VHH binders against Chlorophyllide a oxygenase, chloroplastic (CAO). Designs and how they scored, part 5

Target 1, 101 residues: Chlorophyllide a oxygenase, chloroplastic (CAO), of Arabidopsis thaliana (Mouse-ear cress) (q9mba1r221to321)
Amino acid sequence: WYPVAFTADLKHDTMVPIECFEQPWVIFRGEDGKPGCVRNTCAHRACPLDLGTVNEGRIQCPYHGWEYSTDGECKKMPSTKLLKVKIKSLPCLEQEGMIWI

## First folded at step 16 (VHH; from w6 with E102P G103D S104A Y107I)

Design x6
Fold by ESMFold2, look of step 21:
Structure x6 (fold): chain B 101 residues (1-101), chain A 118 residues (1-118)
Amino acid sequence: as target 1 above (101 residues)
Amino acid sequence: EVQLVESGGGVVQPGGSLRLSCAASGFTFSEWAMNWVRQAPGKGPEWVSSISWQGSYILYADSVKGRFTISRDNSKNTLYLQMNSLRPEDTALYYCARDTYPDAFDISSQGTLVTVSS
Protein backbone atom coordinates (compact mmCIF):
# COMPACT_ATOMS: atom_id res chain seq x y z
CA TRP B 1 0.00 0.00 0.00
CA TYR B 2 1.25 3.53 -0.92
CA PRO B 3 0.28 6.61 1.05
CA VAL B 4 -0.36 9.05 -1.84
CA ALA B 5 -2.19 12.02 -0.32
CA PHE B 6 -3.15 13.64 3.00
CA THR B 7 -6.81 13.42 3.96
CA ALA B 8 -6.89 17.22 4.33
CA ASP B 9 -5.85 17.71 0.70
CA LEU B 10 -8.77 15.70 -0.70
CA LYS B 11 -11.97 17.75 -0.50
CA HIS B 12 -15.33 16.89 -2.07
CA ASP B 13 -14.71 18.92 -5.23
CA THR B 14 -10.97 18.42 -5.72
CA MET B 15 -8.83 15.72 -7.20
CA VAL B 16 -5.27 14.53 -6.62
CA PRO B 17 -3.45 13.26 -9.70
CA ILE B 18 -0.74 10.67 -9.03
CA GLU B 19 1.53 8.34 -10.96
CA CYS B 20 1.86 4.77 -9.73
CA PHE B 21 2.69 1.46 -11.45
CA GLU B 22 3.97 3.52 -14.41
CA GLN B 23 0.42 4.74 -15.11
CA PRO B 24 -1.45 7.95 -14.33
CA TRP B 25 -4.22 7.80 -11.71
CA VAL B 26 -6.49 10.35 -10.08
CA ILE B 27 -8.00 10.32 -6.61
CA PHE B 28 -11.32 11.99 -5.76
CA ARG B 29 -14.19 11.60 -3.31
CA GLY B 30 -17.42 9.85 -4.24
CA GLU B 31 -20.92 10.89 -3.25
CA ASP B 32 -20.53 9.04 0.07
CA GLY B 33 -17.37 11.02 0.87
CA LYS B 34 -15.08 7.99 0.54
CA PRO B 35 -11.99 8.27 -1.67
CA GLY B 36 -11.61 6.39 -4.92
CA CYS B 37 -8.79 5.97 -7.42
CA VAL B 38 -9.35 5.63 -11.16
CA ARG B 39 -7.14 5.68 -14.23
CA ASN B 40 -6.45 9.29 -15.22
CA THR B 41 -7.58 8.60 -18.77
CA CYS B 42 -11.10 9.04 -20.14
CA ALA B 43 -12.29 6.17 -22.32
CA HIS B 44 -13.24 8.74 -24.97
CA ARG B 45 -10.09 9.97 -26.80
CA ALA B 46 -7.91 9.20 -23.73
CA CYS B 47 -8.27 12.72 -22.31
CA PRO B 48 -6.61 13.19 -18.89
CA LEU B 49 -9.40 13.32 -16.31
CA ASP B 50 -7.47 15.55 -13.90
CA LEU B 51 -7.98 18.41 -16.40
CA GLY B 52 -11.70 18.22 -15.64
CA THR B 53 -13.92 18.71 -12.60
CA VAL B 54 -15.63 16.75 -9.83
CA ASN B 55 -19.43 16.96 -9.95
CA GLU B 56 -21.67 15.28 -7.36
CA GLY B 57 -19.07 12.64 -6.55
CA ARG B 58 -18.23 11.96 -10.20
CA ILE B 59 -15.22 13.13 -12.18
CA GLN B 60 -16.11 14.86 -15.45
CA CYS B 61 -13.83 14.60 -18.44
CA PRO B 62 -13.23 17.96 -20.15
CA TYR B 63 -13.25 16.46 -23.67
CA HIS B 64 -16.91 15.55 -24.09
CA GLY B 65 -18.27 15.68 -20.52
CA TRP B 66 -18.29 11.97 -19.66
CA GLU B 67 -18.62 11.38 -15.92
CA TYR B 68 -17.12 8.51 -13.94
CA SER B 69 -17.85 7.24 -10.42
CA THR B 70 -15.11 6.15 -8.04
CA ASP B 71 -15.39 2.53 -9.22
CA GLY B 72 -14.59 3.68 -12.78
CA GLU B 73 -18.06 3.20 -14.25
CA CYS B 74 -19.15 5.86 -16.71
CA LYS B 75 -22.41 7.32 -15.36
CA LYS B 76 -23.11 10.09 -17.86
CA MET B 77 -22.37 10.73 -21.53
CA PRO B 78 -23.65 14.13 -22.72
CA SER B 79 -24.96 14.26 -26.30
CA THR B 80 -25.02 10.46 -26.73
CA LYS B 81 -26.84 7.44 -25.30
CA LEU B 82 -25.22 6.14 -22.15
CA LEU B 83 -23.08 3.14 -23.02
CA LYS B 84 -21.64 0.59 -20.59
CA VAL B 85 -18.07 1.84 -20.23
CA LYS B 86 -15.71 1.39 -17.32
CA ILE B 87 -12.16 2.60 -16.70
CA LYS B 88 -9.70 0.91 -14.37
CA SER B 89 -9.87 1.61 -10.66
CA LEU B 90 -7.62 0.72 -7.72
CA PRO B 91 -8.52 -0.19 -4.15
CA CYS B 92 -8.39 2.96 -2.08
CA LEU B 93 -8.69 3.54 1.64
CA GLU B 94 -8.41 6.39 4.09
CA GLN B 95 -6.66 5.93 7.42
CA GLU B 96 -4.11 7.65 9.69
CA GLY B 97 -4.82 10.99 8.01
CA MET B 98 -3.72 9.63 4.64
CA ILE B 99 -5.15 8.20 1.44
CA TRP B 100 -3.67 4.81 0.46
CA ILE B 101 -3.73 2.78 -2.79
CA GLU A 1 -31.54 19.67 -39.75
CA VAL A 2 -27.98 18.95 -38.69
CA GLN A 3 -25.50 20.63 -41.00
CA LEU A 4 -21.77 21.36 -41.22
CA VAL A 5 -20.62 23.78 -43.96
CA GLU A 6 -16.95 24.46 -44.48
CA SER A 7 -15.21 27.26 -46.32
CA GLY A 8 -11.76 28.70 -46.91
CA GLY A 9 -10.19 26.15 -49.25
CA GLY A 10 -8.18 27.01 -52.30
CA VAL A 11 -4.81 26.89 -54.04
CA VAL A 12 -1.72 28.06 -52.20
CA GLN A 13 2.02 27.85 -52.75
CA PRO A 14 4.31 25.80 -50.50
CA GLY A 15 5.07 27.65 -47.28
CA GLY A 16 1.78 29.52 -47.46
CA SER A 17 -1.10 29.71 -45.04
CA LEU A 18 -4.83 29.06 -45.22
CA ARG A 19 -7.63 29.28 -42.67
CA LEU A 20 -10.60 26.91 -42.86
CA SER A 21 -13.95 27.57 -41.20
CA CYS A 22 -16.76 25.11 -40.44
CA ALA A 23 -20.18 26.53 -39.57
CA ALA A 24 -22.52 24.30 -37.58
CA SER A 25 -26.31 24.39 -37.41
CA GLY A 26 -29.18 22.16 -36.31
CA PHE A 27 -27.52 20.90 -33.11
CA THR A 28 -26.04 22.30 -29.91
CA PHE A 29 -22.47 22.87 -31.13
CA SER A 30 -21.08 23.57 -27.64
CA GLU A 31 -21.98 20.02 -26.49
CA TRP A 32 -19.79 18.26 -29.07
CA ALA A 33 -16.11 17.65 -29.64
CA MET A 34 -15.12 18.40 -33.23
CA ASN A 35 -12.55 17.15 -35.72
CA TRP A 36 -10.84 18.01 -38.98
CA VAL A 37 -10.23 15.15 -41.41
CA ARG A 38 -8.53 15.20 -44.80
CA GLN A 39 -8.47 12.89 -47.78
CA ALA A 40 -5.78 13.20 -50.42
CA PRO A 41 -6.66 12.23 -54.01
CA GLY A 42 -6.73 8.45 -54.32
CA LYS A 43 -6.14 7.84 -50.60
CA GLY A 44 -8.26 7.03 -47.56
CA PRO A 45 -9.29 9.53 -44.91
CA GLU A 46 -6.67 10.84 -42.49
CA TRP A 47 -7.55 12.35 -39.13
CA VAL A 48 -5.94 15.77 -38.67
CA SER A 49 -7.04 17.32 -35.38
CA SER A 50 -9.58 17.17 -32.56
CA ILE A 51 -10.83 19.81 -30.12
CA SER A 52 -12.88 19.21 -26.98
CA TRP A 53 -16.38 20.61 -26.55
CA GLN A 54 -15.19 23.75 -24.70
CA GLY A 55 -11.78 23.97 -26.39
CA SER A 56 -9.68 22.96 -23.38
CA TYR A 57 -8.17 19.76 -24.82
CA ILE A 58 -6.69 19.55 -28.31
CA LEU A 59 -5.04 16.76 -30.31
CA TYR A 60 -3.07 16.84 -33.57
CA ALA A 61 -1.79 14.22 -35.94
CA ASP A 62 2.02 14.09 -35.87
CA SER A 63 2.16 15.16 -39.52
CA VAL A 64 0.62 18.57 -38.76
CA LYS A 65 1.85 19.39 -35.23
CA GLY A 66 3.42 22.83 -35.01
CA ARG A 67 1.93 23.94 -38.34
CA PHE A 68 -1.83 23.63 -37.84
CA THR A 69 -3.95 25.15 -35.09
CA ILE A 70 -7.50 24.02 -34.36
CA SER A 71 -9.87 26.37 -32.54
CA ARG A 72 -13.56 26.98 -32.01
CA ASP A 73 -15.95 29.80 -31.16
CA ASN A 74 -19.00 28.33 -29.45
CA SER A 75 -20.83 31.67 -29.53
CA LYS A 76 -20.67 31.57 -33.35
CA ASN A 77 -21.08 27.78 -33.73
CA THR A 78 -17.88 27.73 -35.76
CA LEU A 79 -14.83 25.47 -35.90
CA TYR A 80 -11.54 26.69 -37.39
CA LEU A 81 -8.31 25.25 -38.74
CA GLN A 82 -5.35 27.58 -39.25
CA MET A 83 -2.89 25.90 -41.59
CA ASN A 84 0.62 27.38 -41.77
CA SER A 85 3.81 26.30 -43.53
CA LEU A 86 1.80 24.30 -46.02
CA ARG A 87 3.47 21.52 -47.98
CA PRO A 88 2.45 19.69 -51.16
CA GLU A 89 1.58 16.62 -49.06
CA ASP A 90 -1.13 18.67 -47.31
CA THR A 91 -3.09 18.72 -50.59
CA ALA A 92 -6.43 17.10 -49.81
CA LEU A 93 -10.15 17.49 -49.41
CA TYR A 94 -10.61 18.86 -45.88
CA TYR A 95 -13.83 18.35 -43.96
CA CYS A 96 -15.04 18.85 -40.41
CA ALA A 97 -16.77 16.16 -38.41
CA ARG A 98 -18.70 15.77 -35.17
CA ASP A 99 -17.08 13.34 -32.76
CA THR A 100 -18.90 10.29 -31.37
CA TYR A 101 -18.08 7.13 -29.46
CA PRO A 102 -16.36 4.78 -30.33
CA ASP A 103 -14.04 7.32 -31.94
CA ALA A 104 -16.25 7.69 -35.00
CA PHE A 105 -17.77 10.65 -36.77
CA ASP A 106 -21.56 10.66 -37.16
CA ILE A 107 -21.95 13.90 -39.13
CA SER A 108 -19.46 15.44 -41.54
CA SER A 109 -19.31 18.26 -44.05
CA GLN A 110 -18.92 17.78 -47.80
CA GLY A 111 -15.35 19.09 -47.82
CA THR A 112 -13.30 21.94 -49.28
CA LEU A 113 -10.29 21.31 -51.51
CA VAL A 114 -6.90 22.57 -50.43
CA THR A 115 -4.21 22.39 -53.09
CA VAL A 116 -0.58 23.16 -52.28
CA SER A 117 1.35 23.46 -55.52
CA SER A 118 4.10 25.55 -57.00
Scores: ipSAE 0.031, ipTM 0.398, lowest interface PAE 6.4, mean pLDDT 79
Fold by ESMFold2, look of step 20:
Structure x6 (fold): chain B 101 residues (1-101), chain A 118 residues (1-118)
Amino acid sequence: as target 1 above (101 residues)
Amino acid sequence: EVQLVESGGGVVQPGGSLRLSCAASGFTFSEWAMNWVRQAPGKGPEWVSSISWQGSYILYADSVKGRFTISRDNSKNTLYLQMNSLRPEDTALYYCARDTYPDAFDISSQGTLVTVSS
């Protein structure tokens, strides 16, 4: 486990981008308030997700509006039919005032 | 029917400027990321620039960075490419394309010819 953020820095509408395991990741809170960690790269044209927003516990890519839950599953595709698309996620937990991956 | 129609091509001297427009109809333009692509005679297509659906995320090919500016006006359903400091190597058929998954274009315009020659 690696500590990557303080609990106090992760609000339900914010994101914490991190570089870990030689790849970009982003931490955000899901609908249940628990933190999740997903690849900071949208499946659609590799847009960095941390440039977008967190809406209702889903991170929205600014490129085409795709939304991902904390497990990496794409839940919304505004202009196409919803395809089964998932981006990579890491286990993520919140303990002792820290967020760990 | 879904349609993209571009305009603004022509002949210009090296170092000159040209602005391309691409008018969209038949679909909700503001829900789609858009691209400019060019194709020189006898060569394959070269991606030039991309702009996100609301204009907040923009990408350029290395060959045009600092010289070209992509923009869009969603209220007018129009995509633009401002081309500055043009070089003879920019001579190509330029067309706009609607971005789709997986990393492909499902609809494109016919193209407008840009010729940079002394």
Scores: ipSAE 0.061, ipTM 0.427, lowest interface PAE 5.8, mean pLDDT 79
Fold by OpenDDE, fold request of step 19:
Structure x6 (fold): chain B 101 residues (1-101), chain A 118 residues (1-118)
Amino acid sequence: as target 1 above (101 residues)
Amino acid sequence: EVQLVESGGGVVQPGGSLRLSCAASGFTFSEWAMNWVRQAPGKGPEWVSSISWQGSYILYADSVKGRFTISRDNSKNTLYLQMNSLRPEDTALYYCARDTYPDAFDISSQGTLVTVSS
């Protein structure tokens, strides 16, 4: 486990982009308030997800509005039928004022 | 039926400006990222610019960066392309196209002709 962000910086509507294992990731809080960590790249057009918003525990891509949960599953596709799409995620926990992955 | 109607094309001298419009109907415009694409005589379609569904994310082809500005008004179901500092190589039919999946876009409208010449 590695500390990557402060709890105080991760609000319900806040995202924390990080670079870990030579890959871009983004941390945000899910619907249950627990932190999650997913690849900071939308599966559709590779748009950085940290440029978007957090809506009801899902991270929304600013390009087409695709939304992902903390486990990386796509939950919404505004302009198409919802397809089975998933991006990579990492285990994430909150402890001692820090976010760990 | 999905309809896209381009307008605003015309003849302009090098260095001039034009503003293109695209009127959309037959679908929920605000749910779609949109593109401008152009096709010059004897050439294939060339991507020009893209704008996200809510307009907060924008992309340009290198050939038009700093000269063209894409925008949209979702309340009017309209896409725009402000073209400044026009060059002869910008001469083409210009099309608006919905961003599709998995492919980027398809052209199905009539387009509007832009001619840049001295």
Scores: ipSAE 0.848, ipTM 0.916, lowest interface PAE 0.5, mean pLDDT 95
Fold by OpenDDE, look of step 22:
Order: structure tokens, then sequence, then C-alpha cells
Structure x6 (fold): chain B 101 residues (1-101), chain A 118 residues (1-118)
């Protein structure tokens, strides 16, 4: 486990982009309030997800509005029928005032 | 039926400006990222610019970056392209196109002709 962000920086409507293992990731809180970590690249057009918003525990891509849960599963595709799409995720936990992956 | 109608094209001198519009109907415009694509005589289609569904994310081709500005008004179901510092190589038929999945572009409109010549 590695500390990658401060708990104080991770609000319900904020996200923290990080680079780990030479890959871009983004940390945000899920619907249950627990932190999640997913690849910071939308599966659609590879748009950075940290440029978007957190909506009800899902991270929303600013390009087409695709939403992902903390497990990386796409939950919404506004301009197309919902397809089974998933991006990579990492285990994430909150402890000692820090977010860990 | 999905309809996209481009307008605003015309003849301008090099260095001039034009503003293109694209009126959209037959779909929920605000849920779609949009594109401008152009096709010059004797050439294939060239991507010009893209704008996200809410307008917060924008991309430009290198050939038009700094000169063209894409925008949208979702309340009017309209896409715009402000073209400044026009060059002869910008001469083309300009199309607005929905950003589709998995294919990128859906070009089915008539386009609007932009001619840049001295």
Amino acid sequence: as target 1 above (101 residues)
Amino acid sequence: EVQLVESGGGVVQPGGSLRLSCAASGFTFSEWAMNWVRQAPGKGPEWVSSISWQGSYILYADSVKGRFTISRDNSKNTLYLQMNSLRPEDTALYYCARDTYPDAFDISSQGTLVTVSS
C-alpha cells in the first residue's frame, strides 16, 4: 500500500489525479463515500477523466458524459445505448488521513 | 429523423473571417459531442474540430488551431465555427457531424462551402 492523496483533498465532488506505476489514475469517492481509483483515461476516446466531474459517486467524462463507478465499470453513455465497458481500477482505502492504493 | 444543416459559408479573401452555423434536429443535441469536418476539392474528409456535449472539452486540428473557434448553444441546438485568418487551404465544404460510437463521424449533411481566394 502506498499513500497517494490526503483525505482532506478528496471531497464527495472532487477528484485527485495521480500517476502511479507509470500510468495515469484518478481517485474519487464512490456512492458509498469510499475512495476508488480508476485509470484516468476514458474507454471511449481516451479523454482524461479528471477533466470531468464527480456525479453521485461516479466520475463523468467531459467529452461524451460517460460515467464510471469506482470499480471502473461504465454506468452511463448519454449518446448511445449502454454497453458493457470497464476501465482498470486499483484497490483503494482510506486510513490515517490518507488515501492508499 | 436526424438533421444537420450547415450555413454561413461564402467567398472571402485571405485573412478574412466567417462564422459557420449548424442547426441540429431530430436528436437530443445536448447529449452529443459534435464535430466540424471539411472536405477540399480532390481531397478526403479532414477533421477540423470537436466539442464535448457540454462544451467544456474542445479539440482542434493543428491546421486550424489558433484561428478557428468551435462553440455550441445547446438551448438553440446549434453548433458554431468561428473562422478567422482564413487561408486558401481552408477552402472546402464544411460539415457538422455527430460524434458517434464506435465510428467517429456521421457525415450525412449537405455542408456549407467556404472559398478563400484573392
Scores: ipSAE 0.851, ipTM 0.918, lowest interface PAE 0.5, mean pLDDT 95
Fold by ESMFold2, fold request of step 19:
Structure x6 (fold): chain B 101 residues (1-101), chain A 118 residues (1-118)
Amino acid sequence: as target 1 above (101 residues)
Amino acid sequence: EVQLVESGGGVVQPGGSLRLSCAASGFTFSEWAMNWVRQAPGKGPEWVSSISWQGSYILYADSVKGRFTISRDNSKNTLYLQMNSLRPEDTALYYCARDTYPDAFDISSQGTLVTVSS
């Protein structure tokens, strides 16, 4: 496990972008308040997700507004039928004042 | 009927400016990312710029960065391209296109010719 962020830096509406394992990731809190870690790349246009927002425990891509839960599943696709699309995620836990992946 | 109708093309001297407009109808414009594409005489299409559905994420081709500005007015259902410091190599048919999944354009305008020459 690698510590990658402080608990205090991760609020319910913020994101922490990180580069780890030679890949871009973003950390945000889900609906239950627990942290999740997903690839920092929207499946639609490869838009960096950390340029978007966190809404109701889902990260929203700024390009077309696709929303992802902390497990990487796309939950909303404005202007189109919701397709079963998923982005990569990592195990993520919170302990000792830190976020770990 | 879903339509994209562009305007603002013409002939301009090198170093000059033009502003293109693309009016959308028949769909909810504010729910879609939009693009400008150009095609120079005798060449294939070249992507120019993209703008996200609410205007917060913008991309440019390297060939136009710093000279072209994409924008949109969702209240008027209109996409714009401000072209400054125009060069002869910017001469092309310019058209707007609606972005769709998977990473393609499903609707495009007919195009407006921009000619940059002395």
Scores: ipSAE 0.083, ipTM 0.473, lowest interface PAE 5.3, mean pLDDT 81
Fold by OpenDDE, look of step 16:
Formats: structure tokens, C-alpha cells, sequence
Structure x6 (fold): chain B 101 residues (1-101), chain A 118 residues (1-118)
């Protein structure tokens, strides 16, 4: 575990992009308020997800509106039937004013 | 039935401008990212530009970057392409197309012809 963001910077409607393990990741809060960490790349067209929004605990891609939960599962596809799609996620916890992965 | 109808093409001199429109019907336009694609005579289709479903995310081909501007009006179910500083190599049939999953788009419309010549 190592700290990657401040708790104060992670509100329910904000996200924190980070680079870790030479890959882009994004941290946001799920519906339960707990932080999650997923790849900062949409599975559809590889759009950076940090350019989008956090909606009710899901991160939404600005390109096509695909939404992902903190476990990386796609929960919404506005222009198509929902397919089983998942992006990579990392374990994430909040402690001592910091977000850790 | 899904329909896309392009308009606004014509003949212009190099350096001129045109504004293309694409009228969409038969689907929920606001839920779809849209693309402009062009096909020059004797060449395959070339992607030109893409715009997200809400218009906040935009991409351009390097060949048109800085000269073309893609936009949309979801209230009118219309996609636009403002083309400035046109060049002879921009001569092509221009199509609007929806994104298809996973990695393609369908071109099924008639397109609008853009001819740039002196």
C-alpha cells in the first residue's frame, strides 16, 4: 500500500487521475462512498475517463456515456444493449486522510 | 428506420469554406457519438472527425485539425461540420455515421459531395 491522493480531494463528484505502474488510473468514490481505482481508459474507444463525470458512484465516459463502477464493471451503455464489459481495477482504501492503492 | 441525410456540399475554391449538415432520424440522436467520414475518388473511406454524444469530447484527423470544426445540436438531431481553409485534397463525398460497437461505423447514407478546385 502506498498513498496516491488526499481524502480531501476525493469528493463524491470528483475524481483523481494518477499514474501507477506506468499505467493511467483514476480514483473516484462509489455509490457506497468508498474509493475505487480503475484504469483511466474506457473499454470502448480508450477515452480517458477522468475527462468525464462521476454520477452516483459511477464514472462516466464523456465519449459515449459508458459508466463504470469502482470494480471496473460497465453498468451503462447508452447507445447499445448493456454488454458484459470490465476494465481493470485496483484495491483501494482510505486511511489517515489519504487514499491508498 | 435509421436515417442520416447529409447536405451542404458544393464546389469551392481553395481556401474557401463550407458547412455540412447531417439530419438524423429513426434513433435517439443524443445517445450516440457521431462521426464525419469522407471518401475521395478512387480512395477508401477516411475518418475525419468524431464528437461525443453530448459534444464535450471531440477528435479530428490530423489532416483536418485546425481547419474543420465538428459540432452538434441534439435538440435538432443535427450534426455539423464547418470546413475552413479547404484544399483540393479535401475533395470527397462526406458522410455522417454513427459509431458501432466494437470498433466501426456504418456508412449507409448518400453523402454530400465537396469539390475543392481552382
Amino acid sequence: as target 1 above (101 residues)
Amino acid sequence: EVQLVESGGGVVQPGGSLRLSCAASGFTFSEWAMNWVRQAPGKGPEWVSSISWQGSYILYADSVKGRFTISRDNSKNTLYLQMNSLRPEDTALYYCARDTYPDAFDISSQGTLVTVSS
Scores: ipSAE 0.839, ipTM 0.913, lowest interface PAE 0.5, mean pLDDT 95

## First folded at step 20 (VHH; from x6 with Q54R I58T)

Design c3
Fold by ESMFold2, look of step 20:
Structure c3 (fold): chain B 101 residues (1-101), chain A 118 residues (1-118)
Amino acid sequence: as target 1 above (101 residues)
Amino acid sequence: EVQLVESGGGVVQPGGSLRLSCAASGFTFSEWAMNWVRQAPGKGPEWVSSISWRGSYTLYADSVKGRFTISRDNSKNTLYLQMNSLRPEDTALYYCARDTYPDAFDISSQGTLVTVSS
């Protein structure tokens, strides 16, 4: 496990972008308040997700408004029929005042 | 009726500038990412630039990066391409296209010719 953020720095509507395992990731909180870690790359156009927003536990890509849950599954595609799309996610744990991946 | 209509093409000297416009109608422009594509005579289509639905994220082909600027005005349903430092190899038919999954364009304009020649 690698510590990547402090619990106090991860609010319910914020994101913490990190680079780990030579790949970009972003950490945000889901609807249950637990942290998740997904690839910081939207499946649609490789847009960095940390340029978007977190709304009600889903991260919204700024390119077309695709929304992803903490497990990486795309839950909303505003302009297109929803397809089965998933981005990579990592296990994410909150313990001892820190966020771990 | 979904339409994209571009304008602003013409003949320009090397080093010159042009601004292309693409007017959208028949769909909610602000919900779609947009692209510029060009096709030189005798070649296949070449992607030029993309812009996100709200204009916050842009992408450029390496061949135009630093010279071309994509922008949009969602209140006017209009997409723009500012082309600076034009070169003869930029000569092509330029058209705008609406972006879809998975990296396809479902609607495009007919194109406006840009000729860079001295």
Scores: ipSAE 0.037, ipTM 0.405, lowest interface PAE 6.2, mean pLDDT 78
Fold by OpenDDE, look of step 23:
Structure c3 (fold): chain B 101 residues (1-101), chain A 118 residues (1-118)
Amino acid sequence: as target 1 above (101 residues)
Amino acid sequence: EVQLVESGGGVVQPGGSLRLSCAASGFTFSEWAMNWVRQAPGKGPEWVSSISWRGSYTLYADSVKGRFTISRDNSKNTLYLQMNSLRPEDTALYYCARDTYPDAFDISSQGTLVTVSS
């Protein structure tokens, strides 16, 4: 575990992109308010998710509107039937004013 | 029935400009990212540009970056392509196409012809 972001910077409607393990990741708060960390790349067309928005605990891709939960599961596909799609996620915790992964 | 109708093509001299339009019907336009694709005579289809469902995210082929601008008006179910500084190599039949899952788009419309020639 190592700190990657400040708790103060992670609001319910904000996200924090990070580079970790030579991969792009994005941190955001889930529906339960707990931080999550998922790959900063949409499964559809590899759009960076940090360019999008956080909506009710899900990160939404600005390209097609696909939404992902903190566990990486896609929860919404506006233009198609929802399929089982998942992106990588990392364990994430909040402690001592910091977000850790 | 899904329908895409391109317009705005024509003959223009090098350095000229054209603005293409694509009228969409038969689906919820605002829920779809859209693309422009072109096909020159004797060549295969070439991706030109893409725009997100809400228009906040755009992508361009290297060959058209800085010259072409993709936009959309969801209230009018219309996709646009502003083409500036046109070159002879831009000559092609231009199609608008919806994104399809997983990583493709269907070209089923008639297209609009753009001819750049001196």
Scores: ipSAE 0.740, ipTM 0.875, lowest interface PAE 0.5, mean pLDDT 95

## First folded at step 21 (VHH)

Design d2
Fold by ESMFold2, look of step 22:
Structure d2 (fold): chain B 101 residues (1-101), chain A 119 residues (1-119)
Amino acid sequence: as target 1 above (101 residues)
Amino acid sequence: EVQLVESGGGVVQPGGSLRLSCAASGFTFSEWAMNWVRQAPGKGPEWVSSISWQGSYILYADSVKGRFTISRDNSKNTLYLQMNSLRPEDTALYYCARDTHYPDAFDISSQGTLVTVSS
């Protein structure tokens, strides 16, 4: 496990972008308040997700507004029917005041 | 029906400016990222610029960075391209295009407006 953020830095509407394992990732809290770590790349146009927002526990890509849950599943596609799309996620643990991946 | 209609083309001197407009209808414009593409006579299409659905994420081709500005007004369903410091190499048919969801890069494009940069 790698410690990557303080618990106090990860609020309900914030993101922590991380570069780890030679890939870009972003950490945010889900609707249940638990942290998640997903690839910092929207599946549609590879737009960096950390340039977007967190809305009700989902990260919203700024390009077309696709929303992803903490497990990487795309939950909303504003301009099309929802397709089964998932981006890569990492296991994420909150312990001892830290977020670990 | 879905359509994109562009305007604002014409003949300008090198160093001049033009502003292109692309009016959208038949779809919810504010839910789509948009692009400008150009095609010089006898050449293939060249991507020029992209703008995200709310205007917060913008990309330019290297050849136009610093000279062209893409923008949009979602209340008017209109995409714009401000072209400054025009060069003869910018002479092309300019058209706007809506991004695709699957499987293509663009699914709807306009017919184009001709921009000619000549002394």
Scores: ipSAE 0.019, ipTM 0.393, lowest interface PAE 6.2, mean pLDDT 78
Fold by OpenDDE, look of step 21:
Structure d2 (fold): chain B 101 residues (1-101), chain A 119 residues (1-119)
Amino acid sequence: as target 1 above (101 residues)
Amino acid sequence: EVQLVESGGGVVQPGGSLRLSCAASGFTFSEWAMNWVRQAPGKGPEWVSSISWQGSYILYADSVKGRFTISRDNSKNTLYLQMNSLRPEDTALYYCARDTHYPDAFDISSQGTLVTVSS
């Protein structure tokens, strides 16, 4: 486990982009309030997800509005039928004022 | 039926400006990223600009960057392209197109609006 962000920086409507393992990731809080970590690249057209918003525990891509949960599953595709799409996710913990992955 | 109607084209001198509009109907405009695409005489279609569904994410072709501005009004179902510092090489039929769910693809089905830049 590695500390990658401060708990104080992770509000319910904020995201924390990080670089780990030479890959871009983004940390946000899920619907249950627990932190999650997913690849910071939308599966649709590789748009950085940290440029979007957090909506009720899901991160939304600013390009086409695709939403992802903390487990990386796409939950919403506004202009198309919802397809089974998933991006990579990492286990994430909150402890001692830090977010760990 | 999906309809896209471009307007605002015309004849301008080099260095001039035009503002194109695209009126959308027949689909939920606010749920779609949109594009401007142009086709010059004797050439294939060229991507010009893209705007996200809510307008917060925007892309431009290098050829128009700094001169063109894409925008949208979802309350009016309208896409815009402000074109400044126009050049003869900007002469083309301009289309608005829905962003497809395939990379670098557009749905071009409209008549377009003609922009002619000439001295």
Scores: ipSAE 0.832, ipTM 0.912, lowest interface PAE 0.5, mean pLDDT 94

